# VH-VL binders against Argininosuccinate lyase 2 (argH2): the designs that were tried, part 25

Target 1, 199 residues: Argininosuccinate lyase 2 (argH2), of Mesorhizobium japonicum (q981v0r135to333)
Amino acid sequence: ATELQRHSIPIPETWLATSIRDVENILAHGTLPVVVKPVSGSGSSGVRLCDSAAAAIAGFNSAKSVLQDQVDLPSPDILIQQYVEGKEYSAEIIAYDGKLHCLGILAKHKGPPPCFVEVGHDFPAPLLEPSLQELASFASGAVSALGLEFGPAHVEFVITESGPVIIEVNPRLAGGMIPVMLSHALGTSILDMVIRLYA
Key: E = the ipSAE of ESMFold2; O = the ipSAE of OpenDDE; V2 = 0.75 times the mean of E and O plus 0.25 times the DockQ between their complexes.

## First folded at step 15 (VH-VL; framework fv_benmelstobart)

Design j5 (from h2 with light chain S30R; at its last read DockQ between E and O 0.73; V2 from the best seeds 0.76)
Fold by ESMFold2, look of step 15:
Structure j5 (fold): chain C 199 residues (1-199), chain A 118 residues (1-118), chain B 107 residues (1-107)
Amino acid sequence: as target 1 above (199 residues)
Amino acid sequence: QITLKESGPTLVKPTQTLTLTCTVSGFTLGSYGMHWIRQPPGKALEWLGVIWSGGSTYYNAAFMSRLTITKDNSKNQVVLTMNNMDPVDTATYYCARKQWLVGYFDYWGQGTLVTVSS
Amino acid sequence: DIQMTQSPSSLSASVGDRVTITCKASQDIRNYVAWYQQKPGKAPKLLIYDASRLETGVPDRFSGSGYGTDFTFTISSLQPEDIATYFCQQYYNLPYTFGQGTKLEIK
């Protein structure tokens, strides 16, 4: 987050919470509404839009139960993040030796608030080619700013009225059906590409 | 308040290299791309190219062999470099910005007239 | 590259007249057309986007229409301050291209 800010890349205000008291302290700064979500997870599992302290506490407990259900995830941390409204996209990027390849831009479909249950993705996003270039450049810039030199990256971001905001950069393949959808649309196996990269 | 201002030489001799700087304020170059557009006297506007927010560029094929666009985010500056200037390149040069996901320009610099003459 | 052919190249009209300017694209560009006003010595000013949508702060005497290849720009009742050159722009694909302009004068 700090490294992105040093490169002038917009991110929403984000906090870590390990207890209900952390949630209460964070909300004392008057930053509602917030999104409460697990530190790790796929899609919208355990993610909740909260417009009150009571809702945020409930969201914390829900996100915590998602993390505890994941047997190989020891961290109990919950993210509390300023809610950012706008059109949501993701980018699938492969980094190799300072070279970045954007494999595609996906438009994210979510259910209604407060849970934003992930409904699906469109690939390619229904945008003109100049807009796809614009989004790809922004996502690649964020990955470059983080110094990722090798491997896949999944970037989530929102285009707001005041510009783009990075929500998340994960140095991993996207979850769910995204790698399958991308492989089908591109006519090649994304998993094979990643495996060859690590070979 | 968003502002764009072009600066650089107003007279260039044929074969020389033109360098123009667009200085911006009210937004960051890490968040928005910057376009260069020129207008020869009495003629239509010509889109030259863009440097996107992440640093990648796309140039109009008619100019790509002699056109370079670079930027320095810390200085809020975008630089147009055009080699081998010819009298036909005499034009007013604008930098311009647009909102995301659209292709029309709502912010323009005031423009700088560059004359290419011996 | 997508060519934008604009007509007329110039026109003269009286205050209160209805003025119409057309642009024709060399291919289907759906509604990805903008219209600009440019006064002498000034940068272009956006008036219309998405073929028919009025930019904020633009008087409602300005309007646009069209889809596909044929686009029109209209001033419903010409005012003295409307003396300018008007032109269209396509933004369907790169490079972005512009019409040649229509110089509008008051007679």
Scores: ipSAE 0.636, ipTM 0.876, lowest interface PAE 1.2, mean pLDDT 82
Fold by OpenDDE, fold request of step 16:
Structure j5 (fold): chain C 199 residues (1-199), chain A 118 residues (1-118), chain B 107 residues (1-107)
Amino acid sequence: as target 1 above (199 residues)
Amino acid sequence: QITLKESGPTLVKPTQTLTLTCTVSGFTLGSYGMHWIRQPPGKALEWLGVIWSGGSTYYNAAFMSRLTITKDNSKNQVVLTMNNMDPVDTATYYCARKQWLVGYFDYWGQGTLVTVSS
Amino acid sequence: DIQMTQSPSSLSASVGDRVTITCKASQDIRNYVAWYQQKPGKAPKLLIYDASRLETGVPDRFSGSGYGTDFTFTISSLQPEDIATYFCQQYYNLPYTFGQGTKLEIK
């Protein structure tokens, strides 16, 4: 997060919590609403918009439960992030040979708050080509700023009235059917592409 | 206050390379794409290219063989380099900024007239 | 590339007159058109965006219309300070392209 800020890349304020006390302390310094989500994972599982301390605590417990179903950790890290209003998008990036290649921009369709259940994706995102380039560069810049110089990256961002804001960067491919969707659209296997990078 | 200012030589000989610098203030360069546009005297505006926030570029095909745009975010400077200048390239050169995800320009430099002459 | 054919190239009108400038795109560009005013020795100034939206601070005597391929810029009542060259621009796709310009003079 700090590294992105050093590169003047917009991000919401983000905190890590391992206890309810942490949540309370974080909220003492932050402003509602916030998004509580697992530190790792795919999709919207465990993600919750919280507009109160009680909701944030509930969100924390929910996210914790989601992680504990995946890993045997008694006190996993939970992300608390300032809520960013806008439509959510994502970018798939491949880094190799000292260059970043954006495979494309996706539009994410989410259900209503507070859980934001993912209901679908559009690829490519229904934006003008210049806008897609602009966002591709933005997402690639974020990956570069984090020093991810090799391999795939999944970048999530929200388009606000003042511009895009990075909300998550994962050094992996997107989950679910997104790689399949991209492979079909691009006429090449994205998975094979990634595998070849490590061959 | 947002300001853009073009600087560089105002006279270039044919076949030489033009180097212009756009210095920005009032905003963080790293957070915006920067565009170059030129206008021959008494003629229409011509879009040359863009360097996006992440550093990727897109050039007008008419100039891509001669044009390079780079930037230094730490200096708040964007640099346009155009090779093999010809008298036909005589024009006022502008750097311009636009808002995110729109295609029109609401901030312009004052422009710098570059004359290509022997 | 998308071509923007602007007309007329020049026109002269009297103060208070209605002035109309047209721009035709070589393909459907929906409403992604902007209009600029450029005074001598100055950079272009944005007046209209999205074909018909007035930029903040711009007098309401300026207006734009159109969708698809045919676009119109209008000054409802020409004022002395409106002497300038006006340009249309499409931003539907790269490269961005401009019309040839219309030099407006007052009689």
Scores: ipSAE 0.902, ipTM 0.957, lowest interface PAE 0.4, mean pLDDT 95
ESMFold2 (binder alone), look of step 15: mean pLDDT 91; pTM 0.916
OpenDDE, look of step 15: ipSAE 0.868; ipTM 0.947
ESMFold2, fold request of step 16: ipSAE 0.595, 0.614, 0.611; ipTM 0.859, 0.865, 0.863
ESMFold2 (binder alone), fold request of step 16: mean pLDDT 91, 91, 91; pTM 0.920, 0.919, 0.916
OpenDDE, fold request of step 16: ipSAE 0.896, 0.899; ipTM 0.955, 0.956
ESMFold2, last read: ipSAE 0.630, 0.593, 0.584; ipTM 0.874, 0.854, 0.852
ESMFold2 (binder alone), last read: mean pLDDT 91, 91, 91; pTM 0.916, 0.916, 0.913
OpenDDE, last read: ipSAE 0.895, 0.859, 0.901; ipTM 0.955, 0.941, 0.957

Design j6 (from h2 with heavy chain Q99R, light chain E55Q; at its last look DockQ between E and O 0.78; V2 from the best seeds 0.75)
Fold by OpenDDE, look of step 15:
Structure j6 (fold): chain C 199 residues (1-199), chain A 118 residues (1-118), chain B 107 residues (1-107)
Amino acid sequence: as target 1 above (199 residues)
Amino acid sequence: QITLKESGPTLVKPTQTLTLTCTVSGFTLGSYGMHWIRQPPGKALEWLGVIWSGGSTYYNAAFMSRLTITKDNSKNQVVLTMNNMDPVDTATYYCARKRWLVGYFDYWGQGTLVTVSS
Amino acid sequence: DIQMTQSPSSLSASVGDRVTITCKASQDISNYVAWYQQKPGKAPKLLIYDASRLQTGVPDRFSGSGYGTDFTFTISSLQPEDIATYFCQQYYNLPYTFGQGTKLEIK
């Protein structure tokens, strides 16, 4: 997050919490509403919009529980972000040979708050071609800024009235059926592509 | 206050390379795509190309072989380089900004007239 | 490339007159059209976007309409300060393209 800010890439204010006390301290300086989510979660699991301190604490406990079901850590990091309103999209990027290749932009369909359950994806995102290029460049810029020069990256961002905001960058392919969907659409196995990079 | 200003030589000889610099202020260059547009005297506007926020470029096919756009976010500068200039390339050259996810231009430089002549 | 055919190339009208300029796209471009005003020695100024939306600060005597391939720019009551060349632009796809322009003069 800090590195993205150094490169003037828009991100929501982001904090890490390992305790309820941390959550309280963060909210003392932050602005509601906030999104609470596990640091290494997949999809919308453990993600909650919180418009009060009580909700944020509940969100923290929920995220912690979800994370502990996946990893055996007594005090996992929980991510707290300022809420950014807008349509959510993602980009799949592959970095190799000093170049970034955006495979495309996806539109994410989410259920209503507070949990934002993912209900589907569109590929390609239903935007004009120039806009897709613009977003591809934006996402690639974020990956570059983080120094991810090799391998796949999954970039999540929200489009606001003033432009896109990065909410997450993962140095891996998107989870679930997204790689399968992309493979079908592009006519080539994305997974095999990535495997070949490491061969 | 947002400002864009083109700078560079106003006279170029045929076959030489044109280099123009667009200096911006009032906004973060790294957060916007910057476009170059030219206009021959008394004629229509012609879109040349764009450098997006992340640094990728797209050029009008008519100029792709001769045109390069680069930028330095730290200097708030975008640079247009066009090779093998010809008198037909005489025009006012503009750099322009547009809003996110739209294709119209809200801010323009004042433009710089470049004359190609021996 | 998408061609924008603008008409007329020149127009002379009196103060207070209704002025209409048209632009035809070579293909369906929905409402992704902008209109600019350019005065001599100046950069183009955005007046209309999304075919019919008035840019902030622009007088309401300016308007635009159209969808698909046929677009219209209108000045309801021509003012002396409106002497300029007007351009349409499509931004449906790259490369962005402009009409050839309409030079507007006052009688």
Scores: ipSAE 0.866, ipTM 0.946, lowest interface PAE 0.4, mean pLDDT 94
Fold by ESMFold2, look of step 15:
Structure j6 (fold): chain C 199 residues (1-199), chain A 118 residues (1-118), chain B 107 residues (1-107)
Amino acid sequence: as target 1 above (199 residues)
Amino acid sequence: QITLKESGPTLVKPTQTLTLTCTVSGFTLGSYGMHWIRQPPGKALEWLGVIWSGGSTYYNAAFMSRLTITKDNSKNQVVLTMNNMDPVDTATYYCARKRWLVGYFDYWGQGTLVTVSS
Amino acid sequence: DIQMTQSPSSLSASVGDRVTITCKASQDISNYVAWYQQKPGKAPKLLIYDASRLQTGVPDRFSGSGYGTDFTFTISSLQPEDIATYFCQQYYNLPYTFGQGTKLEIK
C-alpha cells in the first residue's frame, strides 16, 4: 500500500487486525463504513461491508472463520479497509523482460452487500475502447509501481466519482473462469503463455 | 481547486521542435490522464493525443510521426513535444482533463498560442 | 475518423430568441456527444454531455438532444452573455473529433 502511495497511486485506508480489540481500536480511529476481509483467500469469501462497530466485529469473526477453514493460508490476519464505492474492474497483466502486457479488462459482478459474493465477470468489460485503454493504463501503472518484473498479476480496482482506487494487486493468475474467458477471447491458452514465461 | 496551465514558447520557426509543458494542481497525474488539443485560428479543435494515468500514450494518426507526450508525476507536469513545425501548425494549444470513463473535457488550460513563422 | 458536420457556421439572433444548432456524425455514435461554449480568447466550456445532460452550473436554457447521427443544441431564450462560438464533440472513438463551430452573434 505504501509503495503505491509513494508513486501517488490511490489506495483505500487499510488496517490489519488480529483480535477484536484491534478492530475496536481501528474503528476508534477510522471511519465507517469499512470492508472486513481475510488477508488472503479466493473470490469474495469472508468479505463483508460493515457500517457499525457491531457489524465489523461480526465481520472479523466471519473472516477469521474463513481463514481457519483454508488449509493453504498461513496467517489469521484480517484486513479492515475503507469502503470505496464505485464500479469494480479487474485487469490481467503479464510482466516479462521489463514490459507489462494487459491481456484484458473485466467488469466484476458482485452480490449485494454486506458479503459481496462474486457472481460473474464480463470480458471484455462493456466499455468503449478509449475507456478500456484508460483502465489498462491505470492497472499497469500500479503493477509497475510495485516492481513486478516477471509473471502474471491480477489487479482489482474501483472507479469512483473522485477517481480510480486500487483494491488489490496479486502476483498470480486470476481465479475462477477468468483464464478460460481470456483464452477463448484471445485464441490462445493463458496457462500455456504463463508456462512459456517460466520455460 | 483543479488548475491546468500551458507554458512554453509563443514563436517557433519552421522545422524547429515545439515543447510545451502543462502544469497541473488539485489532482494527481497517477490518477488522471492528460490530453493535448489544439485550435488553429478560426478553425475546429484537433485532438492530438493522450498520456494515460499509467504512462501509456495514444496519438492521433495525423500527428503520430512528430508527436511525443511525456510526464513527470512528481512534478505535476505533462510535456508535449512536436517535431518539424510548419506554419499550418500555428494554433492555440490546450491541455485538458476529463472524468474517468467518459470522453468529454470539463477541465481545460487557458491555452497558449504558438505561431510558426520565419 | 468520425466526422462531425455542424450547421450553421454562423448565426445572428435577438435576445429572447430560440437558437438551434445541429451536428451530424458520419456514423452512429449512440449518445456520445458533448457541446461546448467558447468565448473569444478563452478555453472551451462544457455545457452538455451524453447528448442531452446538462453540466453542473450551466443555466437550464441550454439543452441538447439526439441519438445515433443527428444531434441538436438549443438555447431556449438567448441572453446577451451567450455570444460565443458553440461546437459539438464526439467521444465514441479516438481520435476525438469536433464540429467546425457556430459563431453566435446578437443583434
Scores: ipSAE 0.625, ipTM 0.870, lowest interface PAE 1.2, mean pLDDT 82
ESMFold2 (binder alone), look of step 15: mean pLDDT 92; pTM 0.925

## First folded at step 16 (VH-VL; framework fv_benmelstobart)

Design k1 (from j5 with heavy chain L101M; at its last read DockQ between E and O 0.72; V2 from the best seeds 0.72)
Fold by OpenDDE, fold request of step 23:
Structure k1 (fold): chain C 199 residues (1-199), chain A 118 residues (1-118), chain B 107 residues (1-107)
Amino acid sequence: as target 1 above (199 residues)
Amino acid sequence: QITLKESGPTLVKPTQTLTLTCTVSGFTLGSYGMHWIRQPPGKALEWLGVIWSGGSTYYNAAFMSRLTITKDNSKNQVVLTMNNMDPVDTATYYCARKQWMVGYFDYWGQGTLVTVSS
Amino acid sequence: DIQMTQSPSSLSASVGDRVTITCKASQDIRNYVAWYQQKPGKAPKLLIYDASRLETGVPDRFSGSGYGTDFTFTISSLQPEDIATYFCQQYYNLPYTFGQGTKLEIK
């Protein structure tokens, strides 16, 4: 997060909490609503929009539970972010040979708040070609700023009225059926592409 | 206040390379795509290319073989390099900025007239 | 590339006249059209975007309309300060392209 800010890449204010006390302290200095989510997760599991302290605490406990099912940590880090209003998109990026290649931009379909259950994706995102290029570059810039010069990266961002805002960067491919969908659309196996990078 | 200013040689000999610099202020260069547009005297505007916020570029196919756009965010500068200049390339060169996710330009440099002549 | 055919190339009108400039796209570009005013020795100034939206600070005597392939730029009542060349632009796809321009003079 700090690195992205140094490169003037828009991100929401982000905090880490390991206890309810942390959540309370964070909210004392932050503004509602916030998004509470596991620091490491797939999809929308454990992600909650919280418009009150009580909701944030509940979100924290939920996210904690999700993480504890995956890792045996007594006090896992929970991510709290300022809520960013807008439509969510994602980019799949492959970094190799000193270059960043955006495979494309996806539009994310989410259910209603507060959980925003992910229900589907569009590929390519239904945007004009110039906009797709613009977003691809933006996402790639974020990956570059983080020093991810090799391997796949999954970038999530929200398009606001003032521009895109990075909400998550993962040094891996998106989960679920996204790689399959991309592979079909692009006519090549994205998984094989990634495997070849490490071969 | 947002400002864009083109600088560089105003006279270039045929076959030489043109290098123009666009210096920006009032905003963070790294957060925006920057475009180059030229206009031959008395003629229409021609879009040359763009360097997006992340550093990727897209060039008009008519100029792709000769055109390179780079930037240095730390210096707030965008550089246009065009090889093998010809008198037909005589034009006012503009750098321009646009809003996110739109394709129209709300901020322009004043432009610099580049004359290609022996 | 998308071609923008602008007409007329030049026109002369009197103060107070209604002026109309047209731009025709070679394909459907929805409403992704902008109009610029350019005075001698100056950079183009954005007047209209999204075919019909007036840029902030621009007088309301300027307007735009159209969707698809046919677009119109209008000055409802021509003023002396409106002497300039006007350009349409499409931003539906790259490369961005401009009309040939319309040189507007006052009689």
Scores: ipSAE 0.895, ipTM 0.954, lowest interface PAE 0.4, mean pLDDT 95
Fold by ESMFold2, fold request of step 23:
Structure k1 (fold): chain C 199 residues (1-199), chain A 118 residues (1-118), chain B 107 residues (1-107)
Amino acid sequence: as target 1 above (199 residues)
Amino acid sequence: QITLKESGPTLVKPTQTLTLTCTVSGFTLGSYGMHWIRQPPGKALEWLGVIWSGGSTYYNAAFMSRLTITKDNSKNQVVLTMNNMDPVDTATYYCARKQWMVGYFDYWGQGTLVTVSS
Amino acid sequence: DIQMTQSPSSLSASVGDRVTITCKASQDIRNYVAWYQQKPGKAPKLLIYDASRLETGVPDRFSGSGYGTDFTFTISSLQPEDIATYFCQQYYNLPYTFGQGTKLEIK
């Protein structure tokens, strides 16, 4: 049970696998389809939707090769996560002095299954203001539930037909061009804001 | 099955504070925001405000000075507090939920008529 | 705030008649309009969303049209069970606002 579940915030079931045996054990108790991805990869590298045990084992081997090819020597662990269908968004949150500030909501563009290659981001997401408030509150609620009191957070979530689901909460700035796009759109350097936060 | 039910007093005296509770089932308040909407007798519906899933609120400017919406996710309850009631505030009060990413309401409580009089 | 001006305020028609109700928004709200049916003593029931899309389970005699500022709700062949008040709602921006309603009477 995570802190998100204690606050009734939906998350997909997620497991950590270090071997093919772990994958087989997880699938014996979990439900397909699942997403298999490296714990420390970037973008969609090594990420694969798997409809079967054989596909999951292949996805594990693919994700493991991504970790082995990285110059940085991150954890070799592979994530196996319940697949959640829907439109994906991200939120950039700054936590300070007991307050959470959502800097923006981005719509994510991904390639087709099974690999979901990230192909772009839109900022601001092309949504009406009430929808942006709705998404910002959901993302901020997740950060608050995790007890992050200080620093940046990058939140990834999916809006499904049955409601929103948090995919990841990372206590860091977003990767890629997101900080640059936010800085240009807001007229304020996001990196400067983070630097001042840590001063 | 999704249900919403308003509860609270049906008679309030002028200047008193109204407190209404919306009890929900079939979904979680950590996933969906809740809206309060009222309807004076024979008049249009008036949107009062929302408490979003993460706890942030937005109030109709006409009511914001005396309106507070709070919730308790573990109790499945959203609470409307409205200070300084006046006879003009006599209305049926509804809580409502909508689907994500839209602004129209497909789930409504049955409503509770609140009369403000001496 | 976006004002929704609805007409007529009341309407009386016979079974089988075509009934038309209009809403005018005080600004361009694209197609972000919903239409509701409200029976006496009951909560509103959603009939149409996005100006013209029919909610699941709603009879085909109900329809909607419009874009921008002028919106129309139509019952193609009035039935006895359609006695109710009908109203529009915009959801382009907060606060959400509603038309004042049209009381529809049969006979």
Scores: ipSAE 0.576, ipTM 0.844, lowest interface PAE 1.5, mean pLDDT 81
ESMFold2, look of step 16: ipSAE 0.544; ipTM 0.827
ESMFold2 (binder alone), look of step 16: mean pLDDT 91; pTM 0.919
OpenDDE, look of step 16: ipSAE 0.880; ipTM 0.949
ESMFold2, look of step 20: ipSAE 0.561; ipTM 0.835
ESMFold2 (binder alone), look of step 20: mean pLDDT 91; pTM 0.920
OpenDDE, look of step 20: ipSAE 0.875; ipTM 0.947
ESMFold2, fold request of step 23: ipSAE 0.546, 0.563; ipTM 0.827, 0.834
ESMFold2 (binder alone), fold request of step 23: mean pLDDT 91, 91, 91; pTM 0.919, 0.914, 0.919
OpenDDE, fold request of step 23: ipSAE 0.868, 0.885; ipTM 0.947, 0.952
ESMFold2, last read: ipSAE 0.532, 0.533, 0.558; ipTM 0.824, 0.824, 0.834
ESMFold2 (binder alone), last read: mean pLDDT 91, 91, 91; pTM 0.912, 0.909, 0.912
OpenDDE, last read: ipSAE 0.877, 0.872, 0.891; ipTM 0.951, 0.950, 0.954

